# Ledger of designs, part 1: VH-VL binders against c3mjb8

No score or structure here was measured in a lab: all are predicted.

Target 1, 104 residues: c3mjb8
Amino acid sequence: MRIKNKIKKRIIELIELAYITARKGDLELAREYIKLAEMYSRKGRIKIPLKYKRMFCRKCYTPLITGVTERRRIRSKILIRTCLICNWQRRYVLSRNKGSNKEN
Positions, changes and structure headers below are counted from each chain's first letter, unless a header gives other numbers; Kabat numbers aren't used for antibody chains.
F, E and O stand for the ipSAE by ESMFold2-Fast, ESMFold2 and OpenDDE, each averaged over both directions (binder to target, target to binder). V2 = 0.75 x the mean of E and O + 0.25 x the DockQ between their complexes.
[cut] stands for letters that were removed.

## First folded at step 2 (VH-VL)

Design P04d
Fold by ESMFold2, look of step 4:
Structure P04d (fold): chain C 104 residues (1-104), chain A 124 residues (1-124), chain B 107 residues (1-107)
Amino acid sequence: as target 1 above (104 residues)
Amino acid sequence: EVQLLESGGDLVQPGGSLRLSCAASGFTFSDYAMSWVRQAPGKGLEWVSAISGSGYSTNYADSVKGRFTISRDNSQNTLYLQMNSLRVEDTAVYICAREDYDFWEGYYDAFDIWGQGTLVTVSS
Amino acid sequence: DIQMTQSPSSLSASVGDRVTITCRASQSISSYLAWFQQKPGKAPKSLIYAASSLQSKVPTQFSGSGSGTDFTLTISSLQPEDFATYYCQQSYSTPLTFGGGTKVEIK
């Protein structure tokens, strides 16, 4: 459907913009873009694609920039990502990395 | 296995237009941001333009802004560069490049895969 | 815009020498610095990403170091096949920018 596709496009655009904005140093504006994307997702009943959901902290909405706003550790096939702004942690079970040259 | 193949380079006169293509294979194309990079004869590398994996976000070097348009067709695994109002200074080998994507290591956006390039010559 | 200043522009070295190439960013780019090798007539080859991480299938004589604004590529023992031009690039913020290149000649 065209309406759902337009809302999904807007959600993705906002998350991409938030990431660029955070890289340029404006974390507060970047968080506002993420909050708006989340609002569109909730009101439109459209799930944020997993790739984009993983691009920001779900507690404080800061875009996660490796080595700048987040820290990563791998322990025993578990990836632990820590938001350096609010210390929220998320754990992921390590499996095959899709789309990477390192998928061996 | 993973490959980028450029095409469409040619000899054109100043003010002319060209469209470059980059065919991607061996990876999930839509997961990756892509760039065009150029290299004038005997000169260094210059970034030209980038496009996000979705195709929704684009950016350009100031030297080409308003004249060049980057685009992609994710259903055909192809990246494009439309070049208008070409100048002698645009003479270069144009190379497409893939920005890395590795959720487990983190996203550093460095170019991990390069094409061979296609030569654009702008000359009277 | 983030300028990348690369030194030296060229150098000559013998097989077995330790070679060091420096790259300086006009503002902090954290560790978002990559190194590329380019031989005449060929596409660039990715060597280092994230300032210090070796790309797949890159020989271990290559190493990278630095963060913030000052970065170094080191070839611990130069091999005959290492003659090439080397470029740094910041990957932190658009417009993406390259250093001017360092031509390494082996005698």
Scores: ipSAE 0.666, ipTM 0.857, lowest interface PAE 1.2, mean pLDDT 90
Fold by OpenDDE, look of step 4:
Structure P04d (fold): chain C 104 residues (1-104), chain A 124 residues (1-124), chain B 107 residues (1-107)
Amino acid sequence: as target 1 above (104 residues)
Amino acid sequence: EVQLLESGGDLVQPGGSLRLSCAASGFTFSDYAMSWVRQAPGKGLEWVSAISGSGYSTNYADSVKGRFTISRDNSQNTLYLQMNSLRVEDTAVYICAREDYDFWEGYYDAFDIWGQGTLVTVSS
Amino acid sequence: DIQMTQSPSSLSASVGDRVTITCRASQSISSYLAWFQQKPGKAPKSLIYAASSLQSKVPTQFSGSGSGTDFTLTISSLQPEDFATYYCQQSYSTPLTFGGGTKVEIK
């Protein structure tokens, strides 16, 4: 396996681990995993896939779990995601094609 | 059609080992986390283990931790459960289930697809 | 671990009856609750994937409600095919845990 793919694998692993860790109730450790993933991304110049970027707050690095660390509301075909830890908020235009939705 | 099909269940003695398989079809296997759930005869459901879509993250119930190993081969669309040091209380139908989360709708579709299960009997 | 207490353990009902099953969590699980149906000798079938305003694609007679610790599955009008055992399951935290089940039998 190429080194770049290994790094990408590690990044994804860390984000997934963070999510699981947060669901176990250890948010601080979860945040550390996300921070580490971000560090690997920067140093390796590897973009984190959008799917995984959406799994955590980009402001405070908390994994976003609806009802636990995230609040979601739909208004006028807009999905509003709010981090309950730092209040960071993002909006998504809802469409049938999920691939067409972009982060703001 | 989305389908999960378990195999590998057998009769084994205490302390023995088995490897279960779950063949997935009809969907992009690697996009979904997968779980094993078991049901002892005449009893309720018990979660056993889960693995992320990528296979990089795993979770286990305390009752099987250190004895069971969940894994997957995304190139073969197959989920596995390696069971070692089997105990009589591990006797159950083992079912694989797909776990889904809809990021856009904001809710979990956990265990939206179930297999039929495979029977594991641990007896002297 | 989060304990899920399901009640009743069994009930008898007739076709057309309204049936209510309750599930209580030992702690708040927000809306991370799912309901499953299981018939004898068959694998479980997902009914309600989350206790939210957004319902899964299930028969119209089934509905789920609740948040926090108390949840309810309602069968508005029991159909012949609805005689089965029902389970609740929390997905708030690991380990994932199930209720003890409710067997809906024909009266």
Scores: ipSAE 0.015, ipTM 0.697, lowest interface PAE 5.7, mean pLDDT 87

## First folded at step 4 (VH-VL)

Design B4
Fold by OpenDDE, look of step 5:
Parts: C-alpha cells; structure tokens; sequence
Structure B4 (fold): chain C 104 residues (1-104), chain A 123 residues (1-123), chain B 107 residues (1-107)
C-alpha cells in the first residue's frame, strides 16, 4: 500500500510536469513524461485518476492544451475535444453543472 | 460559500523570515490549484507562486525563487507561503487565489480571491 | 516572460457611459486572458475568463473580446458600483503576468 501510494504520486507528478513542459513548448519531452506515467500505471496496476487522464491524448500521449495541442468545440450539447497532433477525438455530453467536472 | 482568509502578515527586518497562511473553506480544497499574488502599496498585481491541487507541482516567480516556498496541507485546507531572506521590495499585501479549470472551455482562471495580509519589510 | 500592456492607465467616466479597456500581450496567448476588478482595500473580483466568458454573477454590462495579442474589456453602461481598478491577466504560461491596471474614476 505504501509503495502503491508512492507510485501514484510519481504518476501524478509526471503528468503535471508534462503539462507544464508542454506549455513551455517542449512537446516531445512532455510526451515522454506521459509515456513514463502510463508505464508506471501499467506496471504498478495503479489507475490514473480521471482528472489526470483527461489532461493528455490517450492515443499519442500529448498533453492537451486548448488552443495549442487541442481544439474544443461545442456542437449540439456535445463537447468535442480534438488532439491537434494526432487528430484523436473525444466527445462529452454537456451536463447542467459545468463547474462540477473536477469530481468526475 | 467559498472563503479564503490570509494571515501571518507582519513587520519584519530585511533578511528576516515570515510564514503566511491561507485558510480555505466552502469547497474541496485539494481539487484546486492555489496561487499567491502580491500587491505592493499603490502598485499593481504580481503573481508570486502557485501549487497544484495535489501539492506535487510548484511554480515561482523569478523574483522570489530560492527564497519563498509554497506548500499546502490538504487535510487542514490551508495554503502556506514560507518567505525567507525577505527584502524591502517584498513589501506587499499577499493574496491567496483559487485557480479553477473550466473543463468545457479548457481554460484555467482565478475565480476566488482572499482579502490579503500585509507584509512589511523595513529596517 | 509575457508582458501585458494595459491601456489606458486611468479614465474618467460618468454613469451610463460606455467604457473600453484594452490589453495587449507581447506574444500570442490564444484566449488565456482574464479580467479582474479591484476596489480599494478589497480583494480582486474575477469578471471574465478565457477572454470572453463571464464569471458567475457578473453583471451583463461587462463583456470581454479578443484573441491572440489584443483584448478588450467593455462596460456597456457604467454603473455606480463599477468605479474601480481593472486588471487583465494572462494564464498562457508561467510566470503569470498582469496588466498595469486601469482606474475608472467618476467624472
């Protein structure tokens, strides 16, 4: 349990670092951090929290930054997130509570 | 209701140390990144430091890097700013701010601010 | 670092007036721009985020526009409670930076 918690911490750290790194313009290094996080997740059998999983493209591991590596569009009450690197798309149904997404 | 209450501001000499606190209430503290912003008397706003909701990532302005340390205790719903090697130019009202993320638009933004606590550095 | 240039530094207006404040970024920040209101001795109040999105409970006279490097805050009809200092802030990259502020005073 203690080791798992440490691994989980490292996973989150890497994802957060990846996001910061990507925002600084180093997408390649950022992707490597995400890949490493995914590897730790897989080997440790630790589920990455949804909040953090939504921070990167699950196809190409690029941190998703609106206007930089990601495009967001709302159409017919559906949010469409498009990765601008690999064109991966994810769709979300708009809920009435826009601000409650942090708990999902 | 979201509340942010800063404390710890005081008068200190140059080279001194001070620890500020920001008590948060009315929301799940760990879900939000937090920042310290300061405002010198009669001046504009200056970002000082930020910390992720998890507390695992921190960022600092160059002006305070190596001297200030941001931290948080999510179990106590409290944000901290340890200030060492204080300088006269650090004199300001220090304000804690909550950084929210709008999932639908994809943008981060400050949505709540405290009233601030005054730090005066003077010989 | 991204520099935010805000204009004007101050202006005088009357109740009912249309007020426009501009903010220019030294480089493109997409829509990572927020506007804040601050009254003397009070905490800043968030008005606009993402360049054009109004915060909850923000009056409709406040609107934001722009993208890239040039942004505008508009108060369509100035109300008595709107006399304050306004700041723009970019959240595109760290360090986060603010404009110099615009003081809206009573004419």
Amino acid sequence: as target 1 above (104 residues)
Amino acid sequence: EVQLLESGGDLVQPGGSLRLSCAASGFTFSDYAMSWVRQAPGKGLEWVSAISGSGYSTNYADSVKGRFTISRDNSQNTLYLQMNSLRVEDTAVYICAREDYDFWSGYYYFDHWGQGTLVTVSS
Amino acid sequence: DIQMTQSPSSLSASVGDRVTITCRASQSISSYLAWFQQKPGKAPKSLIYAASSRQSKVPTQFSGSGSGTDFTLTISSLQPEDFATYYCQQSYSTPLTFGGGTKVEIK
Scores: ipSAE 0.787, ipTM 0.919, lowest interface PAE 0.7, mean pLDDT 94
Fold by ESMFold2, look of step 5:
Structure B4 (fold): chain C 104 residues (1-104), chain A 123 residues (1-123), chain B 107 residues (1-107)
Amino acid sequence: as target 1 above (104 residues)
Amino acid sequence: EVQLLESGGDLVQPGGSLRLSCAASGFTFSDYAMSWVRQAPGKGLEWVSAISGSGYSTNYADSVKGRFTISRDNSQNTLYLQMNSLRVEDTAVYICAREDYDFWSGYYYFDHWGQGTLVTVSS
Amino acid sequence: DIQMTQSPSSLSASVGDRVTITCRASQSISSYLAWFQQKPGKAPKSLIYAASSRQSKVPTQFSGSGSGTDFTLTISSLQPEDFATYYCQQSYSTPLTFGGGTKVEIK
């Protein structure tokens, strides 16, 4: 599975680059990097690690930068993330039992 | 426990070259962006360079662009700084730092620092 | 580039005093601000990130506040181990930049 590891590495590189590109203000190019990473993931049947899946909006593929491209609010131990580009929301429960969190 | 150990600091003449290393242990090295930060004797902290977890993306302070190259070997858990065309003003303790991400706040921050390695540039 | 102006550059205080240190950014950095402590001959120690979030195992006398351009580190009751130099640092954009530091000395 050497080829799959190389594709996974490329997916990670693209998502990292997309985040940096978005921080510099080029959201359109950043989305293109995310779309390419998603294409590699789909074609190679390689799951994007959760850490990196959480770095961009799953609807419009904009990298999520706190206070810039997304708004975050914590209400009653629920984290609500709102993409400021397309207004899509996702909820995450705060958990201390296992240290894991699940999207609602 | 997370450990960062710098090495390679030395006395060099202006115009010389030097390569610094930072050995990382106690964590999955490739998951973390890394930076070099320097501190001239008796002075404050100055960010020098950063590299993404994969090693693909790099950034540099203007004062070192074109002279310094940051790199990493994720198979050896080692961060590097190649310093060329050294100047007297590059004299400093060079410190590696790990950058982490807090998902709940959504912010990146330096969470661990090495002790540093001294680079002295003088005739 | 974002300039970070930190004040004061030094201060003298006694154990038990309340100490405040300010940091001003040349443009809004939202809450992309961290505070570090450094003792002579030692590595920096991370105290606060995201303007007000205390790092794990950082004592409760340390607190941070502010957003936008103006930020404050407060030491509510200075302890003997808190005599050190403190730095702010923005992470809003590259290049990352530090304030000039504030040396807290025993009076």
Scores: ipSAE 0.699, ipTM 0.862, lowest interface PAE 1.1, mean pLDDT 90

## First folded at step 5 (VH-VL)

Design C7
Fold by OpenDDE, look of step 8:
Structure C7 (fold): chain C 104 residues (1-104), chain A 123 residues (1-123), chain B 107 residues (1-107)
Amino acid sequence: as target 1 above (104 residues)
Amino acid sequence: EVQLLESGGDLVQPGGSLRLSCAASGFTFSDYAMSWVRQAPGKGLEWVSWISGSGYSTDYADSVKGRFTISRDNSQNTLYLQMNSLRVEDTAVYICAREDYDFWSGYYYFDHWGQGTLVTVSS
Amino acid sequence: DIQMTQSPSSLSASVGDRVTITCRASQSISSYLAWFQQKPGKAPKSLIYAASSRQSKVPTQFSGSGSGTDFTLTISSLQPEDFATYYCQQSYSTPLTFGGGTKVEIK
């Protein structure tokens, strides 16, 4: 349990670091951090929290930054997130509650 | 009600050290990333440092990198800024700000600010 | 670093006036632009995020527009409590940077 907690911490740290790195313009390095985080998740059998899983493209491991690596559109009460690198798409039904910077 | 209250500002000599605190209340502190922003007397705003909600990741402006350390104690709902090797140009009101995220638009933004605490570096 | 050029640095206006403040980025920042209000000795107040999204409890006289490099904050009808300094801020990339500010004074 203690080891798993440490691994989970590293996974989150890598994903956060990837986002920061991408915001600084180094997408390739950012992708490497995400790949590493995914590897730790698989090997450790640790689920990545939803909040952090939504921060990157699950297909190409690119951090999703609106207007840079991601396009967001709302059509018929559905949010469509499109990765601009690999065209991977996810759809979300709109709710009255806007998402916040809360860990989910 | 969301509240951010800075403290720790003081007069120090160049080369000195100071630790600032930002006490947060009215929300789940650990859910939000936090930043320090400073404003020199009669000047504009300058971003200083950022820390994730978890506290696992940090970022710094080049002007303070290697000298300042941002940290947080989520159990105490407190944000910190350790300032070492202070310079005259570090003189400013230091303000803590909460960063929120709008999932539907995909943007991060500051939604709450403290009043700030004055740090004066002078010989 | 992305430079934010804000104009004008100051302006005088009367209650009821339409006020326009502009902010230009040195490079495209998409819609990563926020507007803040600051009064002397008080905490900054967030007004607009994502270039045009008004924050909660922000009066309707405030509106933001623009994308790319050119942005505008508009106060449709200036209220007595709106005399303050306003700042734009880009969050497109780190370091986060601010405009120089616009002081709105009473005429």
Scores: ipSAE 0.792, ipTM 0.920, lowest interface PAE 0.7, mean pLDDT 94
Fold by ESMFold2, look of step 8:
Structure C7 (fold): chain C 104 residues (1-104), chain A 123 residues (1-123), chain B 107 residues (1-107)
Amino acid sequence: as target 1 above (104 residues)
Amino acid sequence: EVQLLESGGDLVQPGGSLRLSCAASGFTFSDYAMSWVRQAPGKGLEWVSWISGSGYSTDYADSVKGRFTISRDNSQNTLYLQMNSLRVEDTAVYICAREDYDFWSGYYYFDHWGQGTLVTVSS
Amino acid sequence: DIQMTQSPSSLSASVGDRVTITCRASQSISSYLAWFQQKPGKAPKSLIYAASSRQSKVPTQFSGSGSGTDFTLTISSLQPEDFATYYCQQSYSTPLTFGGGTKVEIK
């Protein structure tokens, strides 16, 4: 395992921890975990994987929990996510994202 | 095809220990959080424990906290449950479950379940 | 802890009937509600997540509705293979909790 891979693993661990911390209601501690993950990413020059980058608000670092810390709307194949803490919005085009409509 | 196969269930005395395994195949194991859920004979479902994809974060039901330890080995695609200080009320079929995520809805959910392994605690 | 009250505990119905099962949470859980099917001696099968989203490969007779505290699973036209016990489950907070189950018997 290379040193860069160990740092990437730690970044992932912190973001996962931040999410469950926020789900338990401690948003301040959750934000601290995200800030630490961001610090490791910057110092190690390691990109946070897209899956995990999408788990938190990039402006205020609050983990984004549907219906709790964020609102989601889908309009014309565009997902709009709004952070309910700082009102920052981000748009996602369906063709660029992992998610798709569920099979019926 | 996603497969989850539990093993390690047995008959044990109260106070005994067991280690359960859940072998995973057909998917990238480290991408998914996992849970153990149990079902006492003739009863409903009870959540036991959860572990994040990386294995770093865990959570437990109060009834098992301090006695059970969830872990995973992502290089071996295996989930574990170490059960110590077993009690008669721990008698159940123990089932591993995979947690998936739908990015477009933003919700996590259990999408696959194993068949379970029976743990019987009796004198 | 969030208590999940599921009703009825059992019901009998004929093939082709509409079946409705309800689940009430002791506090608002937004749409963090899932439904599972379990046949005797088998593992649970995921049907619905996010209150109303069907899991892949789940037949269209199954639908879910509700938000907040009151949720419903509907089987629009009961099929012979739908004999099973159904459980709701909240994932809003830990401990994750299940309803007591509803056994659906086909006459």
Scores: ipSAE 0.715, ipTM 0.863, lowest interface PAE 1.1, mean pLDDT 90

## First folded at step 8 (VH-VL)

Design E3
Fold by OpenDDE, look of step 8:
Structure E3 (fold): chain C 104 residues (1-104), chain A 123 residues (1-123), chain B 107 residues (1-107)
Amino acid sequence: as target 1 above (104 residues)
Amino acid sequence: EVQLLESGGDLVQPGGSLRLSCAASGFTFSDYAMSWVRQAPGKGLEWVSWISGSGYSTEYADSVKGRFTISRDNSQNTLYLQMNSLRVEDTAVYICAREDYDFWQGYYYFDHWGQGTLVTVSS
Amino acid sequence: DIQMTQSPSSLSASVGDRVTITCRASQSISSWLAWFQQKPGKAPKSLIYAASSRQSKVPTQFSGSGSGTDFTLTISSLQPEDFATYYCQQSYSTPLTFGGGTKVEIK
């Protein structure tokens, strides 16, 4: 349990670091951090929390930064997130609350 | 109601150290990244440091890197700024700010600010 | 670092006036731009984020526009409580940087 928690911490650290690194303009290094985080997740059988999973493209491992590596559009009450690197796309149905994603 | 209350500001000599605190209430503290922003007397705003909600990631302005350390205790709902090797130019009101995230638009932004605490560095 | 150039540094206006403040980034920041209001001795108040999104409880006279490098804060009809200093801030990348501020004074 203690080891599992440590691994989880490292996964989160890597994803956060990747996001920061990408925002600084180093997408390649950022992708490497995400790949490493994914590897830890698989090997440790640790699920990545949803809020962190949504921070990067599941296809090409690029951190998703609006206007840089991601485009977000709302059409017909659906949020469409498009990765601008590999064109991977996810859709979300809009709920009444357009608040923060802190509950994930 | 969201509240941010800074404390710890004082008069110190150059080379001295000081620890600031920001007590948060009215929200789940660990869900939000936090920043310190400072304002010298009669001057504009300057970003100082940032820490993620988890506390695992931090960022610093070049002007304070190596001297200041941002940290948080999520169990106590408190943000900290350890300031070492203080300089006269560090004199400012230090303000803590909460960073929210709009999932639908995809942006991080400051939505709440404290009143600040005054740090004066003088010989 | 991304430099934020804010203009004007100060302006005089009357109640009811339309006020426009501009902010220019040294490089494209997409829509990662926020506007803040600050009164003397008070905490900053968040007005706009994502270049054009009003924060909760922000009066409708405040609006933000722009993308890339050029941004504008508009007060459509200046109210007595709107006399203050306004700042733009980019959150595109660290270090986070602010404009120099615009003081809106009574004419």
Scores: ipSAE 0.884, ipTM 0.942, lowest interface PAE 0.5, mean pLDDT 95
Fold by ESMFold2, look of step 8:
Structure E3 (fold): chain C 104 residues (1-104), chain A 123 residues (1-123), chain B 107 residues (1-107)
Amino acid sequence: as target 1 above (104 residues)
Amino acid sequence: EVQLLESGGDLVQPGGSLRLSCAASGFTFSDYAMSWVRQAPGKGLEWVSWISGSGYSTEYADSVKGRFTISRDNSQNTLYLQMNSLRVEDTAVYICAREDYDFWQGYYYFDHWGQGTLVTVSS
Amino acid sequence: DIQMTQSPSSLSASVGDRVTITCRASQSISSWLAWFQQKPGKAPKSLIYAASSRQSKVPTQFSGSGSGTDFTLTISSLQPEDFATYYCQQSYSTPLTFGGGTKVEIK
């Protein structure tokens, strides 16, 4: 359990670092951090928590920064997030509450 | 009700050290990133440091890198700022701030502030 | 680092006046901008995030606009409780940075 916790910690560290790196403008390095986090998740059979999974594009692994690397629009009570790098989209049924940035 | 209460501010000499605390209540502390922001007497606001909700990621203003360490104890709902090698220019009220996330619009923002604790660095 | 230039540094106004405060970023920050109100001896109060989104319980006389580098806080009809110092802040990238503040005083 201790080993799985260490792997999960590393996955979260890498995704957080990727997001910070992307906000500083280095998208290439940020993608490498996400790819490494995905590798640890796959190898260790550790699910990436939903909060962190929502922080990057699942197709091209770019961290998603509103107005910079992604666009958001609301259509028929569905939030549509579009990666501006690769045009991949994800859709969410809207359920707004306080603390929506909580780990799922 | 969200509450943030800073403590640990004091008068210290240049080169001294202090540890500030920010006690959090009324919310799930580990879900929120936190920052320290300072305000010198009669001056504007200056961001000092940030820590993610997990505690795994930290960021610092250049003026404090290598001297200050932000940390958190999520089991005790407490944010810390360890300040070493203090300088006269570090004199300020130090305020903790909670960062929330608006998933609908996709923005992080400060939504709650403590009242602050005064740190005075002088000979 | 992203510098935030806020103007004016101070202004005098009467109750009921329309007040406009501007903030310029040294580089594009998209809409990653917030506005805060602070009274002497008190903690800052969050007003606006995402350039134009009012925070909970913020009165409707406050509105924000802008994107990229140029941003505006407007107080449509100044109330007695609105005499304070106002700060803009970019949240695009660390280090997070504030404007120098605009003190709004009684004329």
Scores: ipSAE 0.801, ipTM 0.891, lowest interface PAE 0.8, mean pLDDT 91

## First folded at step 9 (VH-VL)

Design F6
Fold by OpenDDE, look of step 10:
Structure F6 (fold): chain C 104 residues (1-104), chain A 123 residues (1-123), chain B 107 residues (1-107)
Amino acid sequence: as target 1 above (104 residues)
Amino acid sequence: EVQLLESGGDLVQPGGSLRLSCAASGFTFSDYAMSWVRQAPGKGLEWVSWISGSGYSTEYADSVKGRFTISRDNSQNTLYLQMNSLRVEDTAVYICARESYDFWQGYYYFDHWGQGTLVTVSS
Amino acid sequence: DIQMTQSPSSLSASVGDRVTITCRASQSIRSWLAWFQQKPGKAPKSLIYAASSRQSKVPTQFSGSGSGTDFTLTISSLQPEDFATYYCQQSYSTPLTFGGGTKVEIK
C-alpha cells in the first residue's frame, strides 16, 4: 500500500513536471515524462487520476496547452479538444452543473 | 467565502531568514495551486514562487531561486514561504494568490489574492 | 523571460469616461493574459483572464481584448470605485510576469 502511494505520487509529479516543461517550450522532454508516468502506471497497476489524464494527449503523450498544443472549441454544447500535434480529439458534453474552475 | 491571510512579515537584517504563512479558508485548499507574489514599496507586482495543489511541483523566480522555498500543508490549509539569505531588494509586501483552472477554456489564472504581509530587509 | 509593457503608466479621467489600457508582450502569449485591479493597501482583484473572460462578479464596464502580443483593457464608463492601479499579467510561461501598471486617477 505504501509502495503504491509512492508510485502514484511519482506519476502525478511526472505529469505535473511534463506540463511545466511543455509550457517552457520543451515538448519532447515533456512527452518523455508522460511516457514514463504511463509506464509507472502500467507496471504499478495504478490508475492515473482523471484530472491528470486530461492534462496530456493520450495518443501522442503531449501535454495539452491551450493555444500551443491544444485547441478547444465548443459546438452544440460539446467541448472538443484537439491535439495540435497529432490531431487527436476528445469530446466532452457540457452540463449546467459543471463549474469552470477545476482543481489544479 | 474564499479568504487568504498572510502573516509572518517582519523587519530583518540582510542575510537573515524569515518564514511567511498564508492561511486559506473557504475552499478545498489541496485542489488549488498557489503562488507568492511580492510588491516592493511603490513598485509593481513580481511573481516569486508557485506550488501545485499536490505540493509535488514548485517553481521559482530566478531572483529567489536557491534562497526561497515554497511549501504547503494541505491538512492545515496553509501555504508557506521560507526565505533565507534575505537581501535589501527582497523588501516587499508578500501576497499569496490562488490559481484556478478553467477546464472549458483550458487556462490557469489567479482568482483570489490576500492583502499581503510586509517584509523589510534593512541593515 | 516574457516582458510585459503596459501603457500608459498613468492617466487622468472623469467618471463616465471611456478608459483604455494597453499591454504588449515581448513574444506571443496567445490568450494567456489576465488583468488585475489594485487599490492602495488592498488585495489585488482579478478582473479578466484568458485575455477576454471576465471573472465572477466583475462589473460589465470591464472588458478585455487581444491575442498574441497586443492586449487591451477597456473600462466603458468609469465608475467612482474604478480609480485604482491596473496590471496585466501573462501566464503563458514561467516566470509569470506583470506589466508595470497603470494608475487611473481622478481628473
Scores: ipSAE 0.871, ipTM 0.936, lowest interface PAE 0.5, mean pLDDT 95
Fold by ESMFold2, look of step 10:
Structure F6 (fold): chain C 104 residues (1-104), chain A 123 residues (1-123), chain B 107 residues (1-107)
Amino acid sequence: as target 1 above (104 residues)
Amino acid sequence: EVQLLESGGDLVQPGGSLRLSCAASGFTFSDYAMSWVRQAPGKGLEWVSWISGSGYSTEYADSVKGRFTISRDNSQNTLYLQMNSLRVEDTAVYICARESYDFWQGYYYFDHWGQGTLVTVSS
Amino acid sequence: DIQMTQSPSSLSASVGDRVTITCRASQSIRSWLAWFQQKPGKAPKSLIYAASSRQSKVPTQFSGSGSGTDFTLTISSLQPEDFATYYCQQSYSTPLTFGGGTKVEIK
């Protein structure tokens, strides 16, 4: 089995665990899991898949839970996500495709 | 067309074991988290267990922790529920459900349900 | 655990009536609330998520509203196929929990 595949699996495991942990209210432990996933990504030179990158604040590493740790606004085909912990914003230009029904 | 087909329900004695399957078709199975939900005869819905699309993460209702194990085989498009140490109160129709994500609004939700398979636990 | 209380437990209505079903959470769930329809012997059918977002192919007589702890499912003009039991469900935290159901009977 390739080493990069093992590292990618570990990254995904940590991000999923972080989201579950944050849903249970432990944001500080959740941030620790995200920081560890980012460390594995950097040291292993493995990009985090897009759907998992979108699960947490890229500035403070808080998992983003709608109405709890983030606010979402949609204006003119632009989604604006605001982290409620550190106020960092990210903007997304949404395509004209049908809404996604996939996991994250 | 999305289809979820449960099987493996049977009559079993208390303390027994049973393995349920949910065959998925019409979508990329590994992209979706899945849950088992049960409904006792004449009663409401009760969430049982959840598994992420990757299969790396699971969660369980307290009433089944330590006795039930959710798993998936993404190469066979099949969700499983291994049920051990069955009790009379586990008698229910067991239904698999697919979880989707709306990225625009940022919510997870169930969007498709199977027909269910009946598990009866009686002595 | 978050308890979900539905009311009424049952109601009788005629075709064409406006039907309102309420659901109350024991703590704030923001807008993490879904509604399902279930007919006897059939699988549940998803109607609403995020408190007010109609799922695909759900008829327009169904609408949802509310946030925090108090939520409402409205059927604006009851159709013959709308005889069923309706459940609310929170997805704010695990364990995921359902309301006790509201049986809608057609007179």
Scores: ipSAE 0.804, ipTM 0.899, lowest interface PAE 0.8, mean pLDDT 91

